VHH binders against Profilin-1 (pfn-1). Designs and how they scored, part 79

Target 1, 132 residues: Profilin-1 (pfn-1), of Caenorhabditis elegans (q9xw16)
Amino acid sequence: MSGWNAYIDTMTAAAPSIKRCAIVGAADGSVWARTEADNVFKASEEELKTFVALFNDVTQVPAKGADIEGVHYVVPRTEESLIFGKKENTGFFAVKTKSAVLIAVYEGPNEVAAQVRKAVESMQTYLNNAGY
Short names: E, the ipSAE of ESMFold2; O, the ipSAE of OpenDDE; V2, 0.75 times the mean of E and O plus 0.25 times the DockQ between their complexes.

## First folded at step 10 (VHH)

Design vb4 (from va18 with T99S T103E; framework vhh_4orz_3; at its last fold request DockQ between E and O 0.78; V2 from the best seeds 0.80)
Fold by OpenDDE, fold request of step 11:
Structure vb4 (fold): chain B 132 residues (1-132), chain A 123 residues (1-123)
Amino acid sequence: as target 1 above (132 residues)
Amino acid sequence: EVQLVESGGGLVQAGGSLRLFCAASGFTFSDYSMAWLRQAPGKRREWVALISYAGDYDYADSVKDRFTISRDNAKNTVSLQMNSLKPEDTAIYFCAAESSFDEGDSTYEYDYWGQGTQVTVSS
């Protein structure tokens, strides 16, 4: 297990509502780590390449939404390094670090979203401070 | 004063149509994504449709291809066209608004809610 897998475990432990999670390269969408087994993160690298490119101009994302694992999410909020998407009782948070994008797909009502965001942003801060 | 006021609910037969309307006031409507949710008796509230402040939208699988969400920023309104209604669509329908920006709220719940409008679909 790479060090990146440990970060996946950290995020999923911090927010039990996270069902699938991935750490990918910000430049090309390459998968550095992801949840596996029963909760495998299924997005292809090609899809992820498109996804990470959304951070080139996050202001446009709410108009078009975002697709992850073949699922379309409406994006009601973005920040400079954050994309928040929703669909039914699911959603995702994606945050960008210096060199990576962290993606967490969660299941639950809006009430669980705050905990998910906190988990991914905590990891974002950690990785940024570490130079990643 | 912030207000969301739903209208357009009522009793219809299965296969019929209704158009729900939500009028917003007291906040900058264009900065908010708008959602329709519903709650049937004895059931949990469920997400029906969402349209972002920038115009992208999606639906619950149970209503897809039957319902249409739209918004008019000039009039501060959001609508839900409901076609091919089914008895299982019977519920109180709520309009809700969520901000596109951080207001210091650590919860990602909807910021504003309407009082709801009853939709009843008979067999």
Scores: ipSAE 0.907, ipTM 0.947, lowest interface PAE 0.4, mean pLDDT 94
Fold by ESMFold2, fold request of step 11:
Structure vb4 (fold): chain B 132 residues (1-132), chain A 123 residues (1-123)
Amino acid sequence: as target 1 above (132 residues)
Amino acid sequence: EVQLVESGGGLVQAGGSLRLFCAASGFTFSDYSMAWLRQAPGKRREWVALISYAGDYDYADSVKDRFTISRDNAKNTVSLQMNSLKPEDTAIYFCAAESSFDEGDSTYEYDYWGQGTQVTVSS
């Protein structure tokens, strides 16, 4: 598939709790790559455009939460380039690079979240160093 | 010393209502997101509701439209209004807190837990 799909595979291999993930354009939410087959990442164009715009001011996100794949997540914590959302026994991490947003949706208790974050931040660092 | 103290539990008939309260002390309450979780005998602990430090909230699908979480930063409390209670809501209910100010190096586990309050719903 595309070279971007290899980055999807790298993240899902690094943290098995990641069930779906995507790499989308930071400006417009356009999908560059995503998990497919039996765990397709399904978010609408409108949803992704709204989602990536959250990075314009992450300090406002805990007050309104974030929606992805039609699921509302409460956001208890953000950092300048990172949003963490929770819903029941699932959650997501999203990180922003120079030109992209990486989104990883995981299943499991908060206990597994640190490994998911590490996987996504490692890729964030790699893409930033590569100019993305 | 950090404390989360739940109250308001008890025995109620199916279809009835209860309001749980969690009183917090020993930390800056307004910097914490607050959750209710529950555990029935022989089952794992499950997420019921979460309210962020900034006021957004959500619920487990099984309790949505019946339960309402709210917080009062002036009183350092979080509450859970539980309506239309069912026998399957029977559990010990725990209040939990997670920090917003440790951005980065956290384990993402809840930082503090209450000791729980029993809710028993009879048919």
Scores: ipSAE 0.695, ipTM 0.872, lowest interface PAE 1.0, mean pLDDT 90
ESMFold2, look of step 10: ipSAE 0.642; ipTM 0.851
ESMFold2 (binder alone), look of step 10: mean pLDDT 82; pTM 0.821
OpenDDE, look of step 10: ipSAE 0.888; ipTM 0.936
ESMFold2, fold request of step 11: ipSAE 0.645, 0.683; ipTM 0.851, 0.864
ESMFold2 (binder alone), fold request of step 11: mean pLDDT 82, 82, 82; pTM 0.822, 0.818, 0.822
OpenDDE, fold request of step 11: ipSAE 0.905, 0.906; ipTM 0.946, 0.947

Design vb6 (from va18 with Y108W; framework vhh_4orz_3; at its last fold request DockQ between E and O 0.89; V2 from the best seeds 0.82)
Fold by OpenDDE, fold request of step 11:
Structure vb6 (fold): chain B 132 residues (1-132), chain A 123 residues (1-123)
Amino acid sequence: as target 1 above (132 residues)
Amino acid sequence: EVQLVESGGGLVQAGGSLRLFCAASGFTFSDYSMAWLRQAPGKRREWVALISYAGDYDYADSVKDRFTISRDNAKNTVSLQMNSLKPEDTAIYFCAAETSFDTGDSTWEYDYWGQGTQVTVSS
């Protein structure tokens, strides 16, 4: 595993409700690391290219939602470097670092979202401080 | 005082229709995404539909193509048109609101809830 895979493990360990996770290039959506095996993150690089472009103007995302792995999510909240999406008993947090986008897809009721957010934002902070 | 008040529930036969309404007051409605959730006896509360503060929406697979969520910001209301109702749609339906901005509470849950309205679909 690459060094980036370790960060995937860190996030998933911090929030067990995370089912799939990926770290991708903020510029082009290239996959740096993703969950595999039983929890394969299935988004294509083409889809991810579109997804990471959402961060160019997050204020527009709630009007259109976001698609990940062929699934449409309603986006009730964004921040400058964060997109939060919801779909039934699932959701995602995507956060942007200096050079990457971290995407965590979780399963569970709304109350699990806080832990997922914390895990992803913690990694965001770490990577930003590391220059990534 | 913040209030979400559901209405429109009742008893209907299978195949029938109901329209639920949720009237909001006491907060800036346009800044909130609105959701409908439901809870059947002995079951967990489940997500039914969500419409963002900016108008995007989606549905649970179980109600897709049968239910329609809409909002009227001028009237501070969100509605749920329920067609082709089934007995398995029987539940208490709740309206919930979640903020589009950071309130500082960091819960990332729904901020406000209605008391719910009973929907019963007979076979």
Scores: ipSAE 0.899, ipTM 0.944, lowest interface PAE 0.4, mean pLDDT 94
Fold by ESMFold2, look of step 10:
Structure vb6 (fold): chain B 132 residues (1-132), chain A 123 residues (1-123)
Amino acid sequence: as target 1 above (132 residues)
Amino acid sequence: EVQLVESGGGLVQAGGSLRLFCAASGFTFSDYSMAWLRQAPGKRREWVALISYAGDYDYADSVKDRFTISRDNAKNTVSLQMNSLKPEDTAIYFCAAETSFDTGDSTWEYDYWGQGTQVTVSS
């Protein structure tokens, strides 16, 4: 249980409202780690390749939204390395590091979103500092 | 002073239609994504529809194909056309806004809320 799986566990422990998350390669969307078992992150290889390419120009994302796990999310806000999507009582934060994209899908009212963002951005900072 | 003022609510028979409006003032409307939420008696507030500042939109599955959200940046309004109404749609409907940019200690919640307008759908 070594390698990238420990980072998945760190994020889900830091923000319990995260129900599914993944670390994927920024260039191709390949899955480095993801939540498993009864909370499997179910995005396809093709969907993830399309998703990570959104970071090539985040300014275009609010006009089209983002799809992940077959769900369309409206994107009310992006930042240089961050995309925030919403659908009903769920949402996601995705952040880009040097080599990867971290994706966290959460459930709960809007007030949990800040906790999720903090967990994901803390990992973003850690991985960037480690050279990833 | 920021205000979101809903209108267009009322009593309607099942199968009927209503159009809700939300008039916004006191902020740069075109920089905000706009949402409709609703709260039925004894239930938690639920998300109904969201339209981004750049025009993408989506709906709760329970209202998809019956409700249409739209915005008019020239008039600073967002509207919700509600067709084929059911008794289950009875609720107070709230307009809400969230910014497209960082406002400091962002909570990632809606920044502004209206007071709500009552929609009652009878059999």
Scores: ipSAE 0.720, ipTM 0.881, lowest interface PAE 1.0, mean pLDDT 91
ESMFold2 (binder alone), look of step 10: mean pLDDT 81; pTM 0.814
OpenDDE, look of step 10: ipSAE 0.832; ipTM 0.905
ESMFold2, fold request of step 11: ipSAE 0.612, 0.692, 0.592; ipTM 0.839, 0.867, 0.833
ESMFold2 (binder alone), fold request of step 11: mean pLDDT 81, 81, 81; pTM 0.813, 0.816, 0.813
OpenDDE, fold request of step 11: ipSAE 0.894, 0.896; ipTM 0.940, 0.941

Design wb1 (from wa36 with T58K; framework vhh_6fv0_2; at its last look DockQ between E and O 0.92; V2 from the best seeds 0.00; counts 0 for: pae E 3.4 > 2)
Fold by ESMFold2, look of step 10:
Structure wb1 (fold): chain B 132 residues (1-132), chain A 123 residues (1-123)
Amino acid sequence: as target 1 above (132 residues)
Amino acid sequence: QVQLQESGGGLVQPGGSLRLSCAASGFTFSTYDMYWVRQAPEKGLEWVSTISYSGSNKYYKDSVKGRFTVSRDNAKNTLYLQMNSLKPEDAAQYYCAKDYDILTGYFGEFDYRGQGTQVTVSS
């Protein structure tokens, strides 16, 4: 509904191995913006509500894993505002800001994963500084 | 240890073309997304183009879309930028980079870019 699509474009340009990404509300998982057209981010509303709630206690997430777009990921690492999930050749990084959760699903080797993490953390910092 | 070497710059008339190359060594080139940036005198770094590690996804600054094409040859560890329909505003030192944050305009903790190659467009 908002002009948030520019932030989606910035993240994908910064880490072009991101296949799909979204910015969702931290409280309810409502979609503020997402990749569209050829690379639609297709997580359901109920799935996103469950997903953002993981940030209420990230220490419990490694034991359970996480689901996005109907795909189950192993979560080897979490930090206070970051969840990293992995499955085969794909993975995700999700970071929480004051008001939102940024989710980026990528394909590629661990070197690409580091570039994806940098892109999402830079956007996290930007949005936090802007009051979101 | 990481080494990037740009080449292919030069003097060109408006509307002309140049092809820049970036030779990479000291890292596994085929597993990194790569970036082209440029800097005109007394100006900050400006992002130009990004290409994914496999070459499947390419992105461009709006002012160069349709005129510039980024590509890579992972077998030769080489990144390319084909620049067509060059304009005076494209004149700059061009760099390839292994780490670049478009949002902040900063390279990563270590600056991994080459020495650059100069593109000059006659007015």
Scores: ipSAE 0.327, ipTM 0.698, lowest interface PAE 3.4, mean pLDDT 88
Fold by OpenDDE, look of step 10:
Structure wb1 (fold): chain B 132 residues (1-132), chain A 123 residues (1-123)
Amino acid sequence: as target 1 above (132 residues)
Amino acid sequence: QVQLQESGGGLVQPGGSLRLSCAASGFTFSTYDMYWVRQAPEKGLEWVSTISYSGSNKYYKDSVKGRFTVSRDNAKNTLYLQMNSLKPEDAAQYYCAKDYDILTGYFGEFDYRGQGTQVTVSS
């Protein structure tokens, strides 16, 4: 699982406006890797279990929003493998790969959100191509 | 239109220092994370450093950690890269970017970079 930390490092380097991020199992929300130390990703196992289950029917997510780290985010829309939310000057991007969900919580203006999305989707593509 | 103009490159001896600058215009510089990338002869583009829009977070390629420092002055729409203890392997054309994928090495839909600034390290 320690190998997954490299992908965390890559995502944060790719989009430095990411405050916290995690790679979790798509099936059960188990944490494979996450930011730590001053930027520890704090979502509980139970919360992550609930979160990854949102991908079972993304069409319903905008109606109810999504919770990460005890914070409720408005979800304007979803895509098949993408859930994103906003709260003031913060937000998150979550993408699903074959076996994982990548979650990135960011802070900043809308412009950095686009950069964060690109980073997360790039990682999504990379991991999918790698079979994950 | 988006414009990025790098400067500050030159010829230095190993162990020397350079300070690169990137003047940005045509977009709200202060709202974008920014990147430094470089391309050495016969090599592809490689990521060097990123800095968040506010400057609060900074990241570096392992080979330049402790030697390079990225910074920015949002009031001046300028990105900086302080390069100390330069090595021959640092020689490259250096570019700044607001749209760069460090995984793929591409600048995205638009090639938002300047002409770059040449850094040469030779004794």
Scores: ipSAE 0.885, ipTM 0.933, lowest interface PAE 0.5, mean pLDDT 95
ESMFold2 (binder alone), look of step 10: mean pLDDT 82; pTM 0.826

Design wb6 (from wa36 with S54T; framework vhh_6fv0_2; at its last fold request DockQ between E and O 0.92; V2 from the best seeds 0.00; counts 0 for: pae E 2.9 > 2)
Fold by OpenDDE, fold request of step 11:
Structure wb6 (fold): chain B 132 residues (1-132), chain A 123 residues (1-123)
Amino acid sequence: as target 1 above (132 residues)
Amino acid sequence: QVQLQESGGGLVQPGGSLRLSCAASGFTFSTYDMYWVRQAPEKGLEWVSTISYTGSNTYYKDSVKGRFTVSRDNAKNTLYLQMNSLKPEDAAQYYCAKDYDILTGYFGEFDYRGQGTQVTVSS
């Protein structure tokens, strides 16, 4: 799990407008790594279990939205391995890898959101190529 | 059109200081996270630092932590990199960017960066 912290550090460095992020198991939502201290990712295990299950049928998510850290986000659309939500000047990007779900909660305008997405998707690609 | 112009580079002795600037235009500077990257001779691009669009969050390559400070003035559309205690291994062409992938080293589809500014560290 300590190795996964490095990826958290990389994502936050790549997209400094990420407020909190986590890497969780795609199967069960178990936390592999997350931002801590002042930027602790606060989603519960139960919440994460529910969240990662959304990837089983992403087509239904826009109708329901998604909850992270007790916050409800509108989900405009989804992709096969991407769920993203928005709430005012905040949002999240969640991408699924072979074995994990990367979740990044950000704050900022659309331009920043785009940067965050690119960072998360880049990490997704990297991890997929690494077999994770 | 997006324009980035780096400046402030030069020749300094080890232990010296430089302050790099990046003048941005052609886009809403204040709504973008910004990056400093560098390329030493015969080496690949290397991420140096990132700063959030508000300036509230900053991140640094381990080798420059404690020596470099990134900052920005959104009113002036300018990004800064204060480099203290410079080392020979800091010598490189320094670029600022609004699009940069730390993992891949790409500057994005349109490669939005300036011409760079040369930093040389020699006794």
Scores: ipSAE 0.908, ipTM 0.947, lowest interface PAE 0.5, mean pLDDT 95
Fold by ESMFold2, look of step 10:
Structure wb6 (fold): chain B 132 residues (1-132), chain A 123 residues (1-123)
Amino acid sequence: as target 1 above (132 residues)
Amino acid sequence: QVQLQESGGGLVQPGGSLRLSCAASGFTFSTYDMYWVRQAPEKGLEWVSTISYTGSNTYYKDSVKGRFTVSRDNAKNTLYLQMNSLKPEDAAQYYCAKDYDILTGYFGEFDYRGQGTQVTVSS
């Protein structure tokens, strides 16, 4: 799975305020790659399985929010392939591709959040075009 | 009105050093991650370095790691690139950017970058 690590590196270089991120399978939440070492992405298998299932009907997510790494986020709205959450000065963006879900947890102001979203959506487009 | 102005380029011999500056105005500099990119003649834009809005996280293209250092002074709205051990392949027009997507080379809908500063490395 080391080949997927290059995509993690690209996202963090594109948006350096990403604190942790992962690429997980859209069907089961299995981890294909994640940030490691000092910035280990710490979501459990069971949490990820529940999380990726939210993409089965994103319209239900704003009513209850979402949990990642044991942290509860408010989800103000969703799009067909995008869920994002907010908590204080932190948040996450998650996008679904054909085969995967990209999850990025960040810290920073709204301007940084917009930069993180652009990085994650650019990778979403790239992976979809590559067949994933 | 977003404005970026690069400076500090010039002619240097191989192994020499230059320090580039980027003066920012028209936006709240301290809330944006910032980027250095470069363009050699007849080449596309090439990402060089990224720095987070606080300055705490920095990233570099592999070919410049250990030779270039990005930094920022948020009180002065200024971004810097210290370039040491310069090589002929570093010769390019250097730009700072507020919004740059490494995957697409796209500057977003407004193409926020300055006019650039030329770095020339010659014998």
Scores: ipSAE 0.446, ipTM 0.766, lowest interface PAE 2.1, mean pLDDT 89
ESMFold2 (binder alone), look of step 10: mean pLDDT 81; pTM 0.821
OpenDDE, look of step 10: ipSAE 0.895; ipTM 0.939
ESMFold2, fold request of step 11: ipSAE 0.351, 0.264, 0.346; ipTM 0.728, 0.663, 0.717
ESMFold2 (binder alone), fold request of step 11: mean pLDDT 82, 82, 82; pTM 0.822, 0.822, 0.822
OpenDDE, fold request of step 11: ipSAE 0.907, 0.907; ipTM 0.947, 0.947

Design wb9 (from wa36 with Y106S; framework vhh_6fv0_2; at its last fold request DockQ between E and O 0.92; V2 from the best seeds 0.00; counts 0 for: pae E 2.3 > 2)
Fold by ESMFold2, fold request of step 11:
Structure wb9 (fold): chain B 132 residues (1-132), chain A 123 residues (1-123)
Amino acid sequence: as target 1 above (132 residues)
Amino acid sequence: QVQLQESGGGLVQPGGSLRLSCAASGFTFSTYDMYWVRQAPEKGLEWVSTISYSGSNTYYKDSVKGRFTVSRDNAKNTLYLQMNSLKPEDAAQYYCAKDYDILTGSFGEFDYRGQGTQVTVSS
């Protein structure tokens, strides 16, 4: 668990409009690392298990939306390994790697959403290349 | 198109201070997170600091924490880096960037960085 905290720090530094983020197991939603302290990522294990299962068929997610941290998001777009959720001035990007799902909850305009997406996808590539 | 212009570099003694500025135009500065990066001779790009679009969140490379302060003035479309207690290892060409990938150490697809401003620290 200790080594995964560095990846949380890197994501928040790379996209400072991220409010909360987590790295969770793709199969079961188990938390490998998350933002803590003043910005605790507060999703339950049951919620995370449901959330990561959305990647089993991302094409169905836009019709249903997605819930994380007890907040319901409209999902205007998905890609094979990416789910984008939006609510008001906040949103999330979630990406799947070989073993994990990276979740970043942000606040800000569309321009920062694009920067958040890029940071999360860069970490996705990094973890995939490292075998995760 | 996107233009970034760094200024404020110069020659200082160890322990000295400099304030770098980055004037932005050609895009809506206030809606982008911004980055300071640096490059010493014959070295790769090194991330220095990041600031959110509103200025509310700031992050720093460990070696500059407590010595450098990033800030922005969205009304003036300007990004700043206050550098205090400068050390020889801080000597580099400093760039501001609208897009930078900390993990890969590279600028974005279009590489919108400016010309940079040189910081030299000598005894």
Scores: ipSAE 0.463, ipTM 0.783, lowest interface PAE 2.3, mean pLDDT 89
Fold by OpenDDE, fold request of step 11:
Structure wb9 (fold): chain B 132 residues (1-132), chain A 123 residues (1-123)
Amino acid sequence: as target 1 above (132 residues)
Amino acid sequence: QVQLQESGGGLVQPGGSLRLSCAASGFTFSTYDMYWVRQAPEKGLEWVSTISYSGSNTYYKDSVKGRFTVSRDNAKNTLYLQMNSLKPEDAAQYYCAKDYDILTGSFGEFDYRGQGTQVTVSS
């Protein structure tokens, strides 16, 4: 298990309603770490490359939505370093760090979504402070 | 108003067991992931366990894996922590929370936690 896998474990422990998550390179969408085993994050490299590129102009994302693992999500709004989407009782939070994009796919009610967001943003802050 | 009340702590010998409870009110307990955290004397807050809102996923601090079990009864708005094979290093004030950041060791802006329940492990 790589050092990045530890962050995956921490993030999932912080927000257990995360179903799958990944840490990918912000530049190219390369997978640095991801949930595995029964909760494999299944986004392809090509998909991730496209996804991380969304951060180049987040203002356009709400109009188009975002796709993760072949699932299309409605994106209500975006922030400079935050893209989040919803689909029924599922959704995702994606945050950009200095060099990475953290993607967490969750399932649950809105209250849980808020908890997931906090966990992902906390990890974002932690990684940024660590220089990543 | 959010209220959390921990109970079930006490004095046990090493190897003993305790079952902690957390009674929740003032919010929709069943829609929140919940946390157990502890604080030993002169130490910082320490994450112990997390359970998803539905109870389907549980996570534990490495040092308590295999010994502690988190569970919940959403119908009763109650969170549980079964603590087996207790060790002296498990001694702490135990808190439940719905808003806890395991990365920062913080209960968040509103510090939603109870008064805690004391666990002492001594021969």
Scores: ipSAE 0.912, ipTM 0.949, lowest interface PAE 0.5, mean pLDDT 95
ESMFold2, look of step 10: ipSAE 0.441; ipTM 0.767
ESMFold2 (binder alone), look of step 10: mean pLDDT 82; pTM 0.820
OpenDDE, look of step 10: ipSAE 0.903; ipTM 0.943
ESMFold2, fold request of step 11: ipSAE 0.417, 0.391; ipTM 0.762, 0.752
ESMFold2 (binder alone), fold request of step 11: mean pLDDT 80, 81, 79; pTM 0.812, 0.814, 0.797
OpenDDE, fold request of step 11: ipSAE 0.908, 0.908; ipTM 0.947, 0.947

## First folded at step 12 (VHH)

Design uc21 (from uc14 with P105K P107D G108S; framework vhh_7pa5_2)
Fold by ESMFold2-Fast, scan of step 12:
Structure uc21 (fold): chain B 132 residues (1-132), chain A 123 residues (1-123)
Amino acid sequence: as target 1 above (132 residues)
Amino acid sequence: QVQLVESGGGMVQPGGSLRLSCAASGFTFSSYAMSWVRRAPGKGPEWVSTISGSGGSTSYADSVKGRFTISRDNAKNTLYLQMNSLKPEDTALYYCATGGPQPPKLDSEYNYWGQGTQVTVSS
């Protein structure tokens, strides 16, 4: 694809429990890279535009929840540049960098969630330090 | 396998115009933002322009604003760059890539960019 797929590959290698993920533009939610085929990240451009706008004020998100791939997630709380949610055995972590938003969808227990969070936050730090 | 094949480059005089094309295959073209990136001899990659998957959003580097227009035809899986009022400093190899305004490192082992199309602006 693009060199941006190298970052998708790095995250999924670091946390194999990531089922689907994407790197999207922070300004418009446009997809720069995503998992494909059996692991295709299915969110529409319109849904992603709405989702990335949540980072304009993360404190409002717990009251509303968040939608990814047509699934409504409960967002129990947010942190600076981090939105995460849970819906039954499925969850997500989304982090904002200077120019991008990384979204990882996973399935599994709390141990899996912690590993996925570590992977996306490590990538967030790396990309921010690289000027992205 | 993802393939991106650039074409339309050539030699042109200052003030001239060229239209570049990028033929995409191997992925769902309409789902991805697409960018034009250029590399002049002895320089690193410079992002030129990006268009969203739907074509509803575009952005441009300050150096090309008002002169270049990015567009796409999702039915044909083709990305375009209309270049007007060309300047000698526009001389470069032009690549298309999936992604946004920040290009990935060109020297990465994951070099997914095509061969590029050469644009030369000279007397």
Scores: ipSAE 0.465, ipTM 0.755, lowest interface PAE 2.1, mean pLDDT 87

